# VH-VL binders against q86i44, part 37

Target 1, 197 residues: q86i44
Amino acid sequence: MSGQNILKCKKCQLEITNKIITNHNSDTFHEQCFVCKLCSTPISDPYFTDKETGDFYCAKCEVIRNDQSKPLRESLGFCSLCYKYFRQNEDILTIDLERYHIGCLKCTICKKGINNEKYYREKMTSKLSNYCCEDCFEKVDKCNGCNSMTLGQTLLAMGKNYHANCFKCFKCSEIIKPNSPYSINKQTNTPSCQKCN
Short names: E, the ipSAE of ESMFold2; O, the ipSAE of OpenDDE; V2, 0.75 times the mean of E and O plus 0.25 times the DockQ between their complexes.

## First folded at step 26 (VH-VL; framework fv_guselkumab)

Design n22 (at its last fold request DockQ between E and O 0.02; V2 from the best seeds 0.00; counts 0 for: pae E 12.9 > 2, off the site)
Fold by ESMFold2, look of step 26:
Structure n22 (fold): chain C 197 residues (1-197), chain A 123 residues (1-123), chain B 111 residues (1-111)
Amino acid sequence: as target 1 above (197 residues)
Amino acid sequence: EVQLVQSGAEVKKPGESLKISCKGSGYSFTSYWIGWVRQMPGKGLEWMGIIYPGDSDTRYSPSFQGQVTISADKSISTAYLQWSSLKASDTAMYYCARHPRYEVKFGWYFDYWGQGTLVTVSS
Amino acid sequence: QSVLTQPPSVSGAPGQRVTISCTGSSSNIGRGYDVHWYQQLPGTAPKLLIYGNSNRPSGVPDRFSGSKSGTSASLAITGLQSEDEADYYCQSYDDSLSGYVFGGGTKLTVL
């Protein structure tokens, strides 16, 4: 008789005694066993499994691994969004330090491809930005806190749009989270958090 | 006005460590890549590497990988270039430079440059 | 040794037109990467002169112009003036080196 379930890693078939990683099918793995075979990064959706070996591949490495033109195109580099190698003589859109196929990068608002035309960017990290084409820039709501465009999800507060981190108490400058209570100074139309209330 | 102000000239001996700085002002420091460029005496420009201070993503030229360390302290809007053990061949002018944001026809270029830091390494 | 090839020097008389070439390959300029130009006056830091092949930043006179064709680029200076005496560098990106690449520089002498 067994008083506890013994969890085995589906990849290596050995007992899991530490952190347990679970996929979408409720299979269980060691943390080190649920990684991309080629790059060793932790697996997240979407991912691919080689049916014969059981090895996992992240989306990037699966595209690279299965590109039959890879030997001829490996030195040409690949798109930062779709991870397909560039073809010989294919034009590259370079934004910051990332490379893209023409049209792979899209306006956050209208989903039109960002080409060599004028666009506007909301850079979030070294690798993530939101983009806005010129047409949509004229229509995009500006954050009433920082006066920069709001391309992603916005907070509606006091009848105005804000970035989530730009709706701040007028008194202490702390962020007022969504659905958190706050007071409004009716004369100045400024918010105050509960602490400064 | 965008400005990159570098630390002053350094005179060092081989084997000493060194950390030089580049302070950015007049713009959102964490929102732009900062690169480092070497110019040896009487020679041209060589790209060394680049950092995004917002998340410390750092990329090196293959020629300089493992030879220097690029870092940033975003709380004081300052990027750094450092050596653990200087060589006489490190004698050069070192520039920091900013990669543009919100530019048409992005093409991997530097729009503003620091004044340079002369590093002299001699026995 | 630079990946982008520039003539070591060019010269011209005041008022003349000079051209500085920048020759790359299929892994850089020929891959479709833009070419940028920097002016370095004696004893000073480089300054952006041309970006995105042909665009001038504010404050750069229109007698400076750039172009790109195939694997090469060119900087043209018309109405040459004595203050144009400087070193000029082209710059692009190279897929094979995974990095920024500069030309070797061209010393412009105004006669």
Scores: ipSAE 0.183, ipTM 0.603, lowest interface PAE 3.9, mean pLDDT 83
Fold by OpenDDE, fold request of step 29:
Structure n22 (fold): chain C 197 residues (1-197), chain A 123 residues (1-123), chain B 111 residues (1-111)
Amino acid sequence: as target 1 above (197 residues)
Amino acid sequence: EVQLVQSGAEVKKPGESLKISCKGSGYSFTSYWIGWVRQMPGKGLEWMGIIYPGDSDTRYSPSFQGQVTISADKSISTAYLQWSSLKASDTAMYYCARHPRYEVKFGWYFDYWGQGTLVTVSS
Amino acid sequence: QSVLTQPPSVSGAPGQRVTISCTGSSSNIGRGYDVHWYQQLPGTAPKLLIYGNSNRPSGVPDRFSGSKSGTSASLAITGLQSEDEADYYCQSYDDSLSGYVFGGGTKLTVL
């Protein structure tokens, strides 16, 4: 486990030693901790967080919670993130044919609302998307593997950040999974998996 | 004018609970992070955690995770730092400070600070 | 021990130039995170002095300047005045700690 920092689950506050889930806030979770409070379904994009309890709700359960607005959602349309209806003549953000309230999508780093201005997007392995505003993009870390923006699932190794699937053995090019042991060549500062040690 | 006003000094005994406050004014309270910083007597500054009142996103320093609770009430523009059970080692000055939302391009920093709350824990 | 290393104390006479160093590592300053500086006058709360390595907030005189190079940063004070006697802290962000990091602080004495 050389060169890797310890990751903790935001929900249970325990160390993550297996699969890592990362949300829009770059918080990390156990797979079993990132589930809907009502139906226990693994959380996928979009999801909702109770601001008081911190509990997560899947889209299905959130819709149920907001069922009283169903007629309005059907007539006026609704946000793909919060599932609340659009008000008449409300300004909305459209991304990839999905409609959002202004302010629903936020920069992962600074929490600025994403609007129709320039923004950057990172797709995570879990199909969750992180967004970055133009201001933050200038300072956002880049993956040492692929040199693209890192906002979501990342690991720190050898003092550098990687996407989860971008940290690879220098010898065989296989992905070194989080919390898996690896060796470091001190001269070249490259990682090698256990098979190649 | 941006201001952070903290609650008054506290004198407590070990084992007691405590909640101190930080009220923001002169700006949109829900649009900026609020952090807490500890300064033990004669020592340096230590970041404890940060909260975004707009959505209650809360992040802790690993050293303080599970040791304290940070919360906010946006209706009254107030952030809180609380202990369930104080220790003598919790004796320190505690500062709240604002992190600018729009200035991340300059890195992570605090632009405005509260006056501090002195917490004394002694038997 | 502080993640960022500062000299515990520096001193200078009025009118002189003093420099306070802040030494980090590859996981903070060397990682590309900016360095910020705070001034803490005796018995007061810290005040932002420099942000983004070299920017001065409103009200901070131009005799205060900041710079960053490699894994280190520096605060320079020219035309030292008696009112500059204070503790100075550098601050950055550290990936390994996933959080804000401060220097140990430097006590500046004006002789």
Scores: ipSAE 0.051, ipTM 0.627, lowest interface PAE 3.0, mean pLDDT 85
ESMFold2 (binder alone), look of step 26: mean pLDDT 92; pTM 0.940
OpenDDE, look of step 26: ipSAE 0.000; ipTM 0.514
ESMFold2, fold request of step 29: ipSAE 0.000, 0.000, 0.000; ipTM 0.509, 0.489, 0.420
ESMFold2 (binder alone), fold request of step 29: mean pLDDT 91, 91, 92; pTM 0.939, 0.937, 0.938
OpenDDE, fold request of step 29: ipSAE 0.000, 0.000; ipTM 0.524, 0.527

Design n23 (at its last look DockQ between E and O 0.01; V2 from the best seeds 0.00; counts 0 for: pae E 14.1 > 2, off the site)
Fold by OpenDDE, look of step 26:
Structure n23 (fold): chain C 197 residues (1-197), chain A 123 residues (1-123), chain B 111 residues (1-111)
Amino acid sequence: as target 1 above (197 residues)
Amino acid sequence: EVQLVQSGAEVKKPGESLKISCKGSGYSFTSYWIGWVRQMPGKGLEWMGIIYPGDSDTRYSPSFQGQVTISADKSISTAYLQWSSLKASDTAMYYCARHDRYEVKFGTYFDYWGQGTLVTVSS
Amino acid sequence: QSVLTQPPSVSGAPGQRVTISCTGSSSNIGRGYDVHWYQQLPGTAPKLLIYGNSNRPSGVPDRFSGSKSGTSASLAITGLQSEDEADYYCQSYDDSLSGYVFGGGTKLTVL
């Protein structure tokens, strides 16, 4: 009888009794708490957090918030990750036609700045900007479902890592959700969904 | 030279709150994970959790989840470990340590250690 | 009780070779995670001794060596010296616990 842990909103610290919003850090929020401070729009990736206030900003509003010299900076463009305008003579990293401040684009594993010379990109589109540096690539696990690099949130089952959409029933090939019950075939060490049990 | 300097010894009573600190110097504080390790008297090392000061990404050992809070202030290159309510069983030496550059699950090790903070909790 | 099992104590005479074992399982060392070793002198903080199974940080003598095979790791100390008297800990990561794990520690006595 595992005691049900009360879910609390990371922002307001109150109990969540209705719809739960979970961000990329697995933090839980009230629906009304996970909104942009400027436009009150529900937050989607990418978003930014003010470190002092804890307020959230959508990408669009973040650009506005950081616009210190619009006429000059607008001509230079802005970072595809942090959405801040580039400074004059600032070193810029260009990857796949996107421009970044040096150090903004980081390895998902070691959080070091990505170099445009050698990098790897996760094929899954569930999480934005999942890049891996060359050093970390060798140590990164592969998804047991698709055999591609796993950088984002993964499901661990039967001692193997899976992308969320790659953990599938062996019998019907339907995706098994992270919190859904499943059985393990002891002979083949494969998962089966509740319907196929 | 990389250094981690921890706050001084603490003597507390059960039920009291406590926050101890670990200040890093000689390196980019925001670029390395910082971990906390407990060592009870005459016992071994126990990993408690880690934090990445650059974005405040924090991970806890299941054994310490909800028992302590790990935080960091990157403006002063300091990491913190805190209790809301101390127990006698919290009596131990607490170490902060810098991790290598790798994240969880990729063979991370502790390359630099603080000198430790002794916490004594007794009625 | 520790996820990684170490002998509680080992001893050797000066100049001898001693070995400290670290036995894990399929969820940690056997999973492929690296093993690291720390030396803790009496009354001091731990110090990194070996990282990545067999690498020595700067300042660590070559008489210290590490190895890993299967679900176990080993620390070897050759030419044992009196200053080597300390506690030694292995460390890795464990999937089942979703966390870093230390061995129980081994007290090395130099006779």
Scores: ipSAE 0.008, ipTM 0.534, lowest interface PAE 8.8, mean pLDDT 84
Fold by ESMFold2, look of step 26:
Structure n23 (fold): chain C 197 residues (1-197), chain A 123 residues (1-123), chain B 111 residues (1-111)
Amino acid sequence: as target 1 above (197 residues)
Amino acid sequence: EVQLVQSGAEVKKPGESLKISCKGSGYSFTSYWIGWVRQMPGKGLEWMGIIYPGDSDTRYSPSFQGQVTISADKSISTAYLQWSSLKASDTAMYYCARHDRYEVKFGTYFDYWGQGTLVTVSS
Amino acid sequence: QSVLTQPPSVSGAPGQRVTISCTGSSSNIGRGYDVHWYQQLPGTAPKLLIYGNSNRPSGVPDRFSGSKSGTSASLAITGLQSEDEADYYCQSYDDSLSGYVFGGGTKLTVL
């Protein structure tokens, strides 16, 4: 005298009161729930399941879907740092028309990931930059030539930090290269190159 | 003091070439982007493109790509905007403007502007 | 039409308050990009008026204020004076255009 259990559709979780469709694992479904998501035909073996949505795809449509999805994955582009494709609707960090996953770029000082929050960049070349989060920016040393932050390689001259192209002759404004001779006017604390010495 | 000084007004005929200039002073020219903005007579401001003089990295607005050439000569701290063949529709005021040295994720603004160069193209 | 939409004109009497709107979309202001404002007096180059949505550069009177909400921004001017008669432009960045965008401009007339 055992009562009937209420059968529930594995796909939609609602009661099955009519025809019952069963799969290889004895899961039960409504007839209309065990169909291909793409073409609506009844599912037969082999079939495929999208783990995130629970949708079913017949073998034909899975092949077509995978083939059609390749251009979409590649058209979304990839991160300029890790070279992995972006996912649909992913939040993306864009800097100078280059695209990055959130957190792939790191602050040069604290190594925390750069997010869609306030940050600072020191451009070294068109393709190379150093980044600085807001917290570290307030603490970073400044170039003594231009008073901008120094995150990359610096030149130590006259006991102070300079960008590579910011240590210049006071008289002619030419860059004084590392290890090039120069003089210092001690009263004005200004350098001059050999030509202007 | 930061200044952007542009070349003088030009009166040209359709089909002629033209190169106008923007000289920056009072700052490290190679460490800031310079942008160009068009203002047609009686109209608003339109961004045309931008250049990083340090390495000549140049970016164009899609509507101006292939229509003008932006360049710079860092040895004389000067940016240029040029046309190979002017059209009457190029009649406008052209401004250069400096992009902030620091980039902030949520927006960058033009902090210094040149005085403008009026280009008139007519027959 | 401009990517950022501004009213073509606004007017007010001396001493009044006026507001100039700047309406964008999810690809610019709605993406989180800041809005900046420029004042262009007749016959002159544009001048930075408001940056970072609401900050005033040195020398800009406190009767100018800016705000941003959702996909829109607003420039407010209180205590209107005759010297405020000018064109006003908002500016932001747009991901879909990969570039800077300006509003169409608003002519302010002081009655």
Scores: ipSAE 0.000, ipTM 0.480, lowest interface PAE 14.1, mean pLDDT 81
ESMFold2 (binder alone), look of step 26: mean pLDDT 92; pTM 0.941

Design n24 (at its last look DockQ between E and O 0.02; V2 from the best seeds 0.00; counts 0 for: pae O 14.9 > 2, off the site)
Fold by ESMFold2, look of step 26:
Structure n24 (fold): chain C 197 residues (1-197), chain A 123 residues (1-123), chain B 111 residues (1-111)
Amino acid sequence: as target 1 above (197 residues)
Amino acid sequence: EVQLVQSGAEVKKPGESLKISCKGSGYSFTSYWIGWVRQMPGKGLEWMGIIYPGDSDTRYSPSFQGQVTISADKSISTAYLQWSSLKASDTAMYYCARHPRYEVKFSNYFDYWGQGTLVTVSS
Amino acid sequence: QSVLTQPPSVSGAPGQRVTISCTGSSSNIGRGYDVHWYQQLPGTAPKLLIYGNSNRPSGVPDRFSGSKSGTSASLAITGLQSEDEADYYCQSYDDSLSGYVFGGGTKLTVL
C-alpha cells in the first residue's frame, strides 16, 4: 500500500474509506461491522465481544448466547453486568432495580468483588457507576472541585485532581474540557477559559 | 459553598398550574441526585421523588406518581417541581434536598436542603 | 402512620440528657439500612444532624450523638441548651417501599 495513515476496521482488518465508527477503546470500524452478530442492530452500550471471533453482541442477544436452561432462566433472571442467568439459590446483589452476581461488580481501586458489605457508589450516568469498597474509600483521591471521590478517569489541572465536570472557568462557570487551553490568575489561583481570558 | 436556593412563596387557586424551582450552586449540579420533600402544615416530612440532572433519570414515591412532575434544566443548574392542576390539599412547604455524590450501601440521605417554598392553595 | 416510629415529644431541663428513639422494621432499619437524623428549628428548613447512624457533619456539636441496634436507633443530646428546641426526624430507606422514609418527628422542648 502507499504508507499513508490508513484506518483499518478492527473487525475485518480492511481499510475504512467511508463512515468511521469508533468504540470506547478508540478502535475504528466500518458501520456494517459494528453491529450485533445475532440481530444486526448497531452496537451501543452495553455490548459484549467474543474474544475468539471478534463478534459483537448486544445485551439482549448476549443472554441468548449464554443460554443453559430456558425455563429456569426465565424464572431466575440474569445478571445486569455479565448477562448470565442466575443459578438456583444463588446470592444476589441488588442495586436500584438491577440484579448482579455477588462479585461481578468490582471496586475500581482494588478490583475485589463488591458484596452485600459496605461499599460506596458514584453514579455517573444511568448506565455507568463507579464502586469503591470500604477499605479503599479513605485512600481514594478526592476531586478538588467537589471534594468527592474520583474513582474513574480524572482531569489533572493546576497540579490537582478533578472530575471531568468539576474543572470550571472561574468567570463563566463553563466546564474546561480535558486538554483545552486555559489561563491561571496567579493572584487568586483560579482558572479562566479562553472566552473569559 | 453548596447552596440550594428555591423560588419564592406561591398563593394559588385550585385548578391552577404551578412550577417551583431549586437552583443548585457551589457544586457540580449534574453529578448529584436532587430530591423533593413535602411538609404539610403541622406535619412531618414526606419524600416525593428524586432526579439525577445529568441524564434526567427520575424516580417518584408511589404516593406522588402521576401527581407531580419533577424535571431539571442542567444548563442553569435548576430542578423543578410542577403541578398541572393544584388542589387545596397541595398546600404545604416544599423542600429540595441534595443526595451526596456517592451512595453508601444501606446509607441514603440528604446532605443539603433548600430553604423551602410555601405553596398555599385556597379560594 | 409513619414508617419509622418516634415519640411525639420529649422534654428536658438545660444541662440534662435527652434521647429520642426511632423504631423501624425488617424492611428498613432491620434490613441493615443506616439511620440519619435531621434537626428542624422553628421556621427553618431541616438540617442534617447525624448521618450513617453516628457521624456528625462539620459544625454539629459533639453533644449530639446517634446509635443503632437491631431495628431501632437513638439520638442523644447531652448538655441540653435552649437552642436545641426543635423538631427532630429520623430517616432511613425501605426496601418494600423502594424509597426514603422518615419518622413522624419528635418535638423537643427545653424546659
Scores: ipSAE 0.017, ipTM 0.595, lowest interface PAE 7.6, mean pLDDT 84
Fold by OpenDDE, look of step 26:
Structure n24 (fold): chain C 197 residues (1-197), chain A 123 residues (1-123), chain B 111 residues (1-111)
Amino acid sequence: as target 1 above (197 residues)
Amino acid sequence: EVQLVQSGAEVKKPGESLKISCKGSGYSFTSYWIGWVRQMPGKGLEWMGIIYPGDSDTRYSPSFQGQVTISADKSISTAYLQWSSLKASDTAMYYCARHPRYEVKFSNYFDYWGQGTLVTVSS
Amino acid sequence: QSVLTQPPSVSGAPGQRVTISCTGSSSNIGRGYDVHWYQQLPGTAPKLLIYGNSNRPSGVPDRFSGSKSGTSASLAITGLQSEDEADYYCQSYDDSLSGYVFGGGTKLTVL
């Protein structure tokens, strides 16, 4: 017996022996470790990481964390992504009436800065900050459910990619959640939930 | 400690049936997929199929569909690979390996491997 | 024959840097699926070396690094050591085959 690596949580550095949470960077966490430091809520996109402590912050709590700069934020404006104020004469990117620091808004695929010339946005309410550059757009997979661009975390089923809310039972149209039991019709290659199978 | 322990080496004749096992320990067996990988002598790795012991959801490689059967008994934390009728060409090392989430696009890897089961089929 | 193409062999002297390429297509790596790497020492089972293109499991030294670009991936080994002599496999997922795919493997010889 040889060649086994231990899978550890990126946050606490302990071995993960139960449920694994994987983020968009493919880092693995305990379920209880991938939470906001301030509100203890499970992390969802977008989130922020403190570079010094490694702590995670949700978008709402990140604003609170930066509140010490409230006067400047009110006077100079602030980035819709990182919520830090804009410095005097700083270059700003404006997209869809939102303002960003240059470099804050990045392509979900290649991580290059998004510019206001050509970009694509994922049409999902749960991932409001998922943008794709022109170079990556043609290479991005489409959801087998809604046929729109898939960015970030994607559900893979039957060799096809789905948005989380797009993987549905073929019979009752209810959403099949990850790790929920389902059956596959071998003839039609469609999923059925536990209630319908 | 996470471990996958496979059954011992097998020597069989063509036409015989065979079922080999992979027992998981040190983790929640029903929370992780188990995959089977074939390695013919002196050759590379080939994915055969994968099973989720929690609900016995099973997926096969098209190349192995109908050629083998993958199953699991979650009560004893064991996954199985079986043949109804062995061929000489089935001679190979067979590995079981743990997979965290099949449904997650960026987590489709095998993090723990069994020691392998050598299957020899000869007349 | 393998869906992912690797060089059959690479070699290097101790202390050198070596790279192993993994070339895929639009149906696997090009589709955005991550690439993973395994090390197989002689007479042993494969071991996960790199996951998610560039992440190292615990116990894997930082001499090993992975990258992905376009339809290809690469494993780099710096400060080559004698213990690194092994077979290396890349792995991803392929839509056309509806399954996991491995590279043909690369035998690394330390001179």
Scores: ipSAE 0.000, ipTM 0.512, lowest interface PAE 14.9, mean pLDDT 83
ESMFold2 (binder alone), look of step 26: mean pLDDT 92; pTM 0.944

Design n25 (at its last look DockQ between E and O 0.02; V2 from the best seeds 0.00; counts 0 for: pae O 15.7 > 2, off the site)
Fold by ESMFold2, look of step 26:
Structure n25 (fold): chain C 197 residues (1-197), chain A 125 residues (1-125), chain B 111 residues (1-111)
Amino acid sequence: as target 1 above (197 residues)
Amino acid sequence: EVQLVQSGAEVKKPGESLKISCKGSGYSFTSYWIGWVRQMPGKGLEWMGIIYPGDSDTRYSPSFQGQVTISADKSISTAYLQWSSLKASDTAMYYCARHPRYEVITKFGYYFDYWGQGTLVTVSS
Amino acid sequence: QSVLTQPPSVSGAPGQRVTISCTGSSSNIGRGYDVHWYQQLPGTAPKLLIYGNSNRPSGVPDRFSGSKSGTSASLAITGLQSEDEADYYCQSYDDYLSGYVFGGGTKLTVL
């Protein structure tokens, strides 16, 4: 008989005639079948599959469905990296309202856990940062505007690294944006924006 | 160098809307959380909420959720606190304040390093 | 009602030492969160005075000091000056309220 491989949803095993959703294994799904079982949001990495039912769970809901914890543990929330609920009296590292197990947060360079009283951060968004232990911070290139590390996006200006928002006019202290022209005082090695030129 | 400059005092009637502002200068506005703090007459400080202007991630104190709107316009380095319908109980001084970006001295740093001058809001009939 | 408890007032003569207490609970100071202190001079905005329990920002004289133990913290002011007459607030973070929490404030009167 025909050896046509009809596109079938891996979840429900019925033909896909509309939008096709593909996971990292090239499995195909209906859009409505590749959603979290608990919250119905579209699945993105990381996600979890229940072997017995075939249901998918987003990271947040995996924490919820696996934890039969006491009300206190639920009130403490879960780690923003591993998505496991905190236990009573567990040490919690809280940074910008995000909560982590001690040691889940790792130095971007050496991958050792950030457990000490001192650490350095390059913040990218409200929820995304690079972190650096004290030893690695001493070795990393730093922003010449704020003296913080430059592991993320940087601007190279006057032969030095800057965060995009840390390269400023010497006269008015306004940020000199990318693609904006500026002048350099060679004697003082200081930049000036167009307005202060 | 770092400055937070707030809009001027307001005298309003109950039911009116209001939007007050906080302009940040001397630093990378989009890279620091900005919080709002209320001080009612003769009372202490109350945290209302906080916004990260870089991506508009906004978080409210439970006491203020649904009572006010916190927003920011990063193109003009300005954060806002807004009421759709003022109450007499909203009479207070309102401060904006900046959360430090790098917590290089402690793992539990949750404080405000620079404060605006305050905006007095008076709501009376 | 403040999450962190401070005495409503304290007084001292010029040159004396005063302390201001700040008492929390197991969900904030007792959880290990740092305590920070602000000075609010009459008619002005709060100003950061102490951060991370005991650290002074640039420009704060060393006669201001802070400490933390258990569920409580303390601000000490030595060599009291008339310019120190202000309201003082402690501040921390609370796990259950998921937010910044302040003390009720302490009015310091310089006699």
Scores: ipSAE 0.012, ipTM 0.534, lowest interface PAE 8.4, mean pLDDT 81
Fold by OpenDDE, look of step 26:
Structure n25 (fold): chain C 197 residues (1-197), chain A 125 residues (1-125), chain B 111 residues (1-111)
Amino acid sequence: as target 1 above (197 residues)
Amino acid sequence: EVQLVQSGAEVKKPGESLKISCKGSGYSFTSYWIGWVRQMPGKGLEWMGIIYPGDSDTRYSPSFQGQVTISADKSISTAYLQWSSLKASDTAMYYCARHPRYEVITKFGYYFDYWGQGTLVTVSS
Amino acid sequence: QSVLTQPPSVSGAPGQRVTISCTGSSSNIGRGYDVHWYQQLPGTAPKLLIYGNSNRPSGVPDRFSGSKSGTSASLAITGLQSEDEADYYCQSYDDYLSGYVFGGGTKLTVL
């Protein structure tokens, strides 16, 4: 699509001029806008989207919304994504010692169910991993820092996506945290931390 | 359930103006693009343009630029397609369709996942 | 006349396999844009059949499959049924035209 290259927040529809958060759908948000509707906590994986309102819910709040059977959840176990209990004799998917309802664990790209045969995963710092099917792997954006797959929440800077730990000062190579100020060299289009600018 | 409901069939004369509507429901109307597609009698599908109801960002096909106007009223979850002066050649079925940008992160995966039932526009003297 | 070229018609008997081709160019399919497919039953609106070259939306039977190679794409229908009689359209994006583009459509007749 041709048009003005302005980054807008998917939540509030206003231009983003400061810190940009990009989710797994490549939607961009203000830092304060990508939060749980219920508890206002910054969103981390897994999170849920209300289909009607587009509001986001953290995993904890989603459980509050949907969990009416705490005793069953404790006795039968629960899905690592939706946190609902497993029904008796229900088929489940186990990946990396985590258990999922069939169909809950989906490719971040195409939303196809992930199976334990062929998949790719992104380890997010202090977050649950996102998964990508083999078919979609080549289509996924790569981190401009490490050149590895980006599926989860990333930092968008200079039109490029970065893992949190991959956005580094060009001069001193220190990690620039999302809440830290930085400057952009207009000639080289590289970031510099506050100490180096 | 996601639904797009379009306004009823129109019978017009050349030179008349027309505005048809597409109402979305079952989803966040301001979070998805709405496209318009023309299908002339016995012919194929033609993309006309798209609009993002959240901020009314509108993109037109070069073939339809200046020929029609696409707009939206997000307060009532409705998109519009309008002509200032109809021609006989505007006789066609017109579809609105949702563009699920929110569902994809690939640069090249743009498609229409839900369609309205269509609005038949007949222009004859 | 369409940017994407489809055969005007294909036919098959019930239970057979049929394929519908969609030929593009370096400015659309060859550029890397995904191909999507729509089914239009007689007298109805188009319905998304395949997205992202080979993905099926919920409710679409697995006898429908899509593929892409080079500047072309293909829709395959196995176990052809009478209810499959419809028009099928491929769709992509074109840089030259700066817009979404459809194939000319293929009428599938079930014999």
Scores: ipSAE 0.000, ipTM 0.522, lowest interface PAE 15.7, mean pLDDT 83
ESMFold2 (binder alone), look of step 26: mean pLDDT 91; pTM 0.941

